VH-VL binders against BTB/POZ domain-containing protein At4g08455. Designs and how they scored, part 13

Target 1, 243 residues: BTB/POZ domain-containing protein At4g08455, of Arabidopsis thaliana (Mouse-ear cress) (q6dbn1)
Amino acid sequence: MRCISCREEYLPRNAGTCKECYVEAGETEEELKREIDDLKAKVAFLRLSSSLDHGTSSTSRSFTDVVLIASEDNAGSPPIPAHKSVLVSRSPVFKAMLENEMEESLSGTIKISDVSYDALRTFVYYLYTAEACLDEQMACDLLVMSEKYQVKHLKSYCERFLVTKLSPDNSLMTYAFAHQHNAKHVLDAALSQIVENMDKLTKREEYMELVEKDPRLIVEIYEAYLSKQVNTAAGGTSTSKTS

## First folded at step 18 (VH-VL; from A1 with light chain D94E)

Design B2
Fold by ESMFold2, look of step 20:
Structure B2 (fold): chain C 243 residues (1-243), chain A 121 residues (1-121), chain B 109 residues (1-109)
Amino acid sequence: as target 1 above (243 residues)
Amino acid sequence: EVQLVESGAEVKKPGSSVKVSCKASGGTFSSYTISWVRQAPGQGLEWMGRIIPIFGTARYAQKFQGRVTITADESTSTAYMELSSLRSEDTAVYYCARSPIFYYKHGFDYWGQGTTVTVSS
Amino acid sequence: QSALTQPASVSGSLGQSVTISCTGTSSDVGGHNYVSWYQQHPGKAPNLMIYDVSKRSGVSNRFSGSKSGNTASLTISGLQAEDEADYYCSSYTESSKWVFGGGTKLTVL
């Protein structure tokens, strides 16, 4: 019997893998566990002090050099202290803003409209820690901010979350949302949902509204549908004829 | 911190029109729909119509078709409702309300404070 | 004229449970439609209490929703004086429009 992993012949005592490949996989797993633990320790070491998590008195000793402010109202939101070095290292947009003598670089204040304080705080926290607690609205807000500030890792994280929240019911609006915000993974997942449910979705008013918005999106949907039909038909039968 | 703030109260004459604004803050405007719901004095809630900003399309309750126009401006995160040919029975509080795009069928999670429109001779 | 039928009023004593019904058709309540519930105190905007998948964040665990056939129900357990308000159900119909119930006045005795 041939080992699936290394493709070498072995006596069948462990289906699918030989003893040497099984032992080597276990050793590799242990090495990966050590690497994960080391990375966790490095992340914990690099983590921001509790002064950026609220409720500490030592903020003046954290050496922050910029503040971010969310709100439609200047008096409505507390400033979020941050380090320019972190912002520029995580975002090409903050790099351009802060290194090219924009108003924000000179004033030490970045005002960000059209976001909640909670969303901005979560966004900044992610820049420091690569962690965020998501719900559907937070994921939408952070996805849009991630696209605006070009924070690719956060954008991918938000996309993976939103894909888990897709349903046939929300697929048409989500398709348009993902198209507008360049969310490729959400777009592809929404398209798949639409194609699988064409018979029901084409009867809904929201489908006609999507046609009104952009008929080219409808063309893309039908091209995907046709591709699925051809692939399904081609893969559905197998016949053998010999000479 | 999500808020919908509507324009101030209006007193209007019969036959005129009213345009109520609804400024949304603390969220992504393209990630929800905006509906308008009115409530006459001592009466229940009545859905008038909605706009889907990500589509740019509006749909209306049959009762209001032809009299109501709902629009949105993404750059200012503001929705508008204009009701024309006003009559005394249009005297009501007018609410804007939002519904998240991923759960748009699940209800209205945030409401404006309401705009009182009084139609009187 | 409302599209969904609610009782005009219900009452209950402190600490009791009360249930408010919302009856429609297979096109607005009975199918796979979602039903939401709103509490409205005098002079205030409606406040979403229940959406089909979960309670809104910050809503007391005393509020629960259910649906059977063409009828949705809001149940308030451990009734408190602050629960005295008007309650509305709402549904997104198969014609892609919203409808509201006529409202129910809850009186706490």
Scores: ipSAE 0.762, ipTM 0.875, lowest interface PAE 0.9, mean pLDDT 83
Fold by OpenDDE, look of step 20:
Structure B2 (fold): chain C 243 residues (1-243), chain A 121 residues (1-121), chain B 109 residues (1-109)
Amino acid sequence: as target 1 above (243 residues)
Amino acid sequence: EVQLVESGAEVKKPGSSVKVSCKASGGTFSSYTISWVRQAPGQGLEWMGRIIPIFGTARYAQKFQGRVTITADESTSTAYMELSSLRSEDTAVYYCARSPIFYYKHGFDYWGQGTTVTVSS
Amino acid sequence: QSALTQPASVSGSLGQSVTISCTGTSSDVGGHNYVSWYQQHPGKAPNLMIYDVSKRSGVSNRFSGSKSGNTASLTISGLQAEDEADYYCSSYTESSKWVFGGGTKLTVL
C-alpha cells in the first residue's frame, strides 16, 4: 500500500500511513497540543480579574499609579511605572502588598531588592505581555523574581528556557540552583542530566562540593540513578521474550 | 547594572591578615560564582580562588592553600577574601570577579574595582 | 599551577592586525574550550573580551579568538589606538580552577 502522506510503499498492517509518517504526524499533533496549551495559559495569565479591560498592549504611562524601583544600591536607576491593577492581577504577592494599605500602596512606590534594572524592567514587561527575551542570566533572575512574587506563569516560562540550556557541564550547578529556588521542572531536568552522566560528573570537583554542601541532594541523585537502572533492566527483559 | 563593589584600600604589617569584601548588586547572588584575582604592581593576573555561594564551598590555588579563606554571605550578597601571614610580596590589587553558574567555566564577566593591599614594615 | 605562556609584548601599526598567543597544556588550554581573553587598561580592572575560545563578549568584531592544540590565539584586526592595553588569556583547568597567562602588552605604533 502507498502512504497517503509520503506516497511510499508501506506494509499493509499500517492504517493508511507509513510508520515514519505516522510518527511524524503524532509528533506534530503533540507539538500542536503543547502550543495550544501554552496559548491558553498565556491568555489565562493575561486576563485581568478586574473589569478594567485596559488593553494590555499600551503600557501607556498616562494612567500609571505605581512605580517599581530596583535595589537601593541602584540609586541612579529610573523608576518603572506600572498599574496597580495589573500587578495585583498577576501576582498574589503584589495583591497582598497593595490591598493591605502597606507603605507601598500608600506611597505608590515598590522597592524591589536584589534585582537589576534590566531584570525588573523585563519582569514588569512580562506582566503586561507574557513575553520576555531571555538569556541564561535573565532567566535565572526572573525565575527568582517569579518565585518571590508568585508569578507562576513566568516561573514556568523561565524554567522551560533553562531546561533547554542544560548540559552535563552545568547540570550540577543548575540542580543546586533549582533546588534552592524550588524550580521543579529545572530540578527534574537537571537531575535527569546528572543521572545520564554520572560516570563523568561524579569525578568532578563540583560534585564533591555538592557532597560537602548537602549530602541529601546526593542521596536524591543516587535514588534517581538507581531508579533509572532498575527500569532499564526491567525493559531489557521484556524485549527478549517477544523474540 | 551589575556591580561588584570592593572594600577600601588596606595597609598591613607583615604577619598580619587582611580581609577584603566584595558586594554584588544587580543580580541573584546565588546564580554566580565569585573568584578572587590579584595583581602585584607591574605584574600579571593571578587567580587565588573561588567560591560557589549556593554550595558555600571554596577552592583555592595551590599557592594560597592554607593562607587564604574565601567566604560568602548570601543575605548581604557579599563575598570575602581573607589572606593571612601577609608578606611584602602580597602587596597587590585584589579583584573580585563574577562567573554565572550556567557558564561558570566560560570566564569572568564582571569585575570589582579592585582593592589595593599594601604590606609594609 | 604554572601560568599560561604569553609573549611579553607585541606591537602593531594602526590598521594592522596583531596576534597574541597563549600556550598551555592538555589539562587546560588543550583539554577543553574554556579559554577566555581579557583586556586591561592601566589602572583599570580587566574586561572580558573573548570566552569559549572564540565567542565575543560584547566587543568589536575586530577581536577574534582561535585555538590549535595547546595554543589559543587572540587576533586584533584593524588595530586602533584604544587597543593599546595588556591582554591576558585564562583557562579553566581539570581541577576546577582558573589559570591566567603572564599577560601581553600591546603597543600601537
Scores: ipSAE 0.839, ipTM 0.935, lowest interface PAE 0.6, mean pLDDT 90
Fold by ESMFold2, fold request of step 21:
Structure B2 (fold): chain C 243 residues (1-243), chain A 121 residues (1-121), chain B 109 residues (1-109)
Amino acid sequence: as target 1 above (243 residues)
Amino acid sequence: EVQLVESGAEVKKPGSSVKVSCKASGGTFSSYTISWVRQAPGQGLEWMGRIIPIFGTARYAQKFQGRVTITADESTSTAYMELSSLRSEDTAVYYCARSPIFYYKHGFDYWGQGTTVTVSS
Amino acid sequence: QSALTQPASVSGSLGQSVTISCTGTSSDVGGHNYVSWYQQHPGKAPNLMIYDVSKRSGVSNRFSGSKSGNTASLTISGLQAEDEADYYCSSYTESSKWVFGGGTKLTVL
């Protein structure tokens, strides 16, 4: 039993064993809470999907109470129905917007600029299902949107995807993009690519364009480059290299 | 629904200038580059230059250096191409085209429908 | 004036295969440079067919690209009437500028 296990693990050598069981139970509770929230969002998505598949009439059974509109498409985008409860639970920004009776709460409409209908629909589906089918462009679009609406898990998911697509060729532009959009993991990975390929990249026209954009970014690159050189030489034992 | 929408056709006199706009909708403007490509009647495609919005910097084909200016307004997701000192040989369809930064060397995945510029006296 | 050399025209019969060449230098077509291919029907904007030798964006598998040395090739198999169009190759050169081929008119007989 759990109590029996905790008592046996209270030995002085394992003083943290009872604390470890307590922490493990707390971690399990947090995991279960996340699973419950995910299941609730999936149920809401299934109700939403079923209602949308039932012809021209939306039913009250779906209980959607807000619509999102990709306003960059102006008058052409269909509204995306959603549940305020799902939006609020997944985004602090939607929480502030919808719980404090702002313009969006009163109108029942959230207009989002600089996003395609496809990206907005994918973003909303992610809030319900924790799933998104990414390509490089969708990942950029959702990363920017997840930063704007503070959807941390989606931001991390997009960053992980983009890191897998990083190459020396795209590292300079990706570094600037990540810097502008606070994409720390993409920024760090791009910086590593740049530092490892300095000889090649400093000869490219795009490097001069980055200098024109913001010399402070160049300082960051060189500081990272010099730090790597110093740490390799000063901070560790030499590893013999072949020839 | 990514789309590049260009400004309308223009008729210009020699020696004047033209400014064509390219509104990018349905995407993150800072995640791609915008190029301008023209096509004279019965001729092939000719790259004029490009802008990298995340840098705010432009580069041009040598042939157009000094006559073309490419700019971008990130707040409106719009790129502009201005061609000065127009001559009859500048009569062409002017396309804007984009290339995503992650594979910007792989080609232009979306094109505007083109802006016809006619230079005639 | 194009920097990449393409044949002015090629032709093929329905159901056959045709190959369009694009010849440049080591600074644009050769090496690790990418070559893209565009289809253009009369009065329409170009349409990207091939990103590199192995990538196609929503394009029929009848279209394939290859590269050997300083020559890239677009192969169209199973020719159909709608394949009749102008085809352009393009590359982002090592000087950080785009260049296009002169174009090839494909006639389906």
Scores: ipSAE 0.759, ipTM 0.875, lowest interface PAE 0.9, mean pLDDT 83
Fold by OpenDDE, last read:
Structure B2 (fold): chain C 243 residues (1-243), chain A 121 residues (1-121), chain B 109 residues (1-109)
Amino acid sequence: as target 1 above (243 residues)
Amino acid sequence: EVQLVESGAEVKKPGSSVKVSCKASGGTFSSYTISWVRQAPGQGLEWMGRIIPIFGTARYAQKFQGRVTITADESTSTAYMELSSLRSEDTAVYYCARSPIFYYKHGFDYWGQGTTVTVSS
Amino acid sequence: QSALTQPASVSGSLGQSVTISCTGTSSDVGGHNYVSWYQQHPGKAPNLMIYDVSKRSGVSNRFSGSKSGNTASLTISGLQAEDEADYYCSSYTESSKWVFGGGTKLTVL
């Protein structure tokens, strides 16, 4: 029979598509599903929380415009204009800051410490568009900002990006970074990289430095390593009993 | 803009110690390493050591082992280099330089302006 | 750690190409691709030009890097007056340290 997809001859036992095309179709379906989920998440993030649905007449305080300023050390950076309504809708921290008549709410100026102008600009842009051009450093900076201001969608976006930039070489430092900034996805991915490359990484000076810094992290690494070894051993024994 | 700002020039006597600071701005301090590199007058660049702020650990060139101490304060995003038992040969410009953790082996993408240390009797 | 070996000086005319070599060992330049190049003008801090042997760090396409064996090379094509500077190679080492070359003074004639 000829495969409907690739038109190659395949053994008659499979109805319609060859095994390869079936697998490819499955992979494509999974990818599409992920894309759809990502789009849904983006749409959800961009939806202005219509405060309208919960009937309590909280006086729609007309949020005026606000400016964000990067830390004083960047004395020459221009302020970044934003809408309080957008900030409040995207960040619980900004909501808390702007609803509680804090200085920031009254002045219409929010000072953001320890960030570059470019990072802050990118951050604000993301709050409006759910898009950002990232490199590794920008992703780190935005990850930290997203954690600080509890912008979960951005944090996830940064983590996904950083995971694609993981390598055996940077895995140890990234693992520590992920721990420090509660980046679970990055942490798990970094841990996986470390475990897969234990033979090489344990011989590196950076590994010894990590041991010196926090032996608890080393314990976690070994626990993960052992777990993987046990699972591999168990899977190998199950296949040998069926032959 | 990312900046590394170093402390001012120092004049020291032989046998004394000098401590140079490097304040990092415009980035996440825990996301990069800081190296110290010196340059004697009319000479080349010499790597002294590095610190990984997120680890709090430093490594040194063999030449400076036992005489140099590199530290970092994450709360202030500042790295320090202390060199003891100063000699005339230690007269140099001292640079701090950044290496992001994701590609820390790529080199130094940002440098401080340098701190001139003069050791004279 | 022994410094990487660079020529003390190279010269070229405007519009010409020059190559600066950086020779190390199998434990540094020859052992991996973690070779970088820096440009330093008088009285200024070094600037990263090339990393990972051949990747440009936001610099002109006139600058290119390569490596063969234990020798890395920086090639500057279409020499301009502003290219006159000191150039340093650097390599990460197996001991997780950095080593620099002795530097090369480029004169543009």
Scores: ipSAE 0.875, ipTM 0.954, lowest interface PAE 0.5, mean pLDDT 90

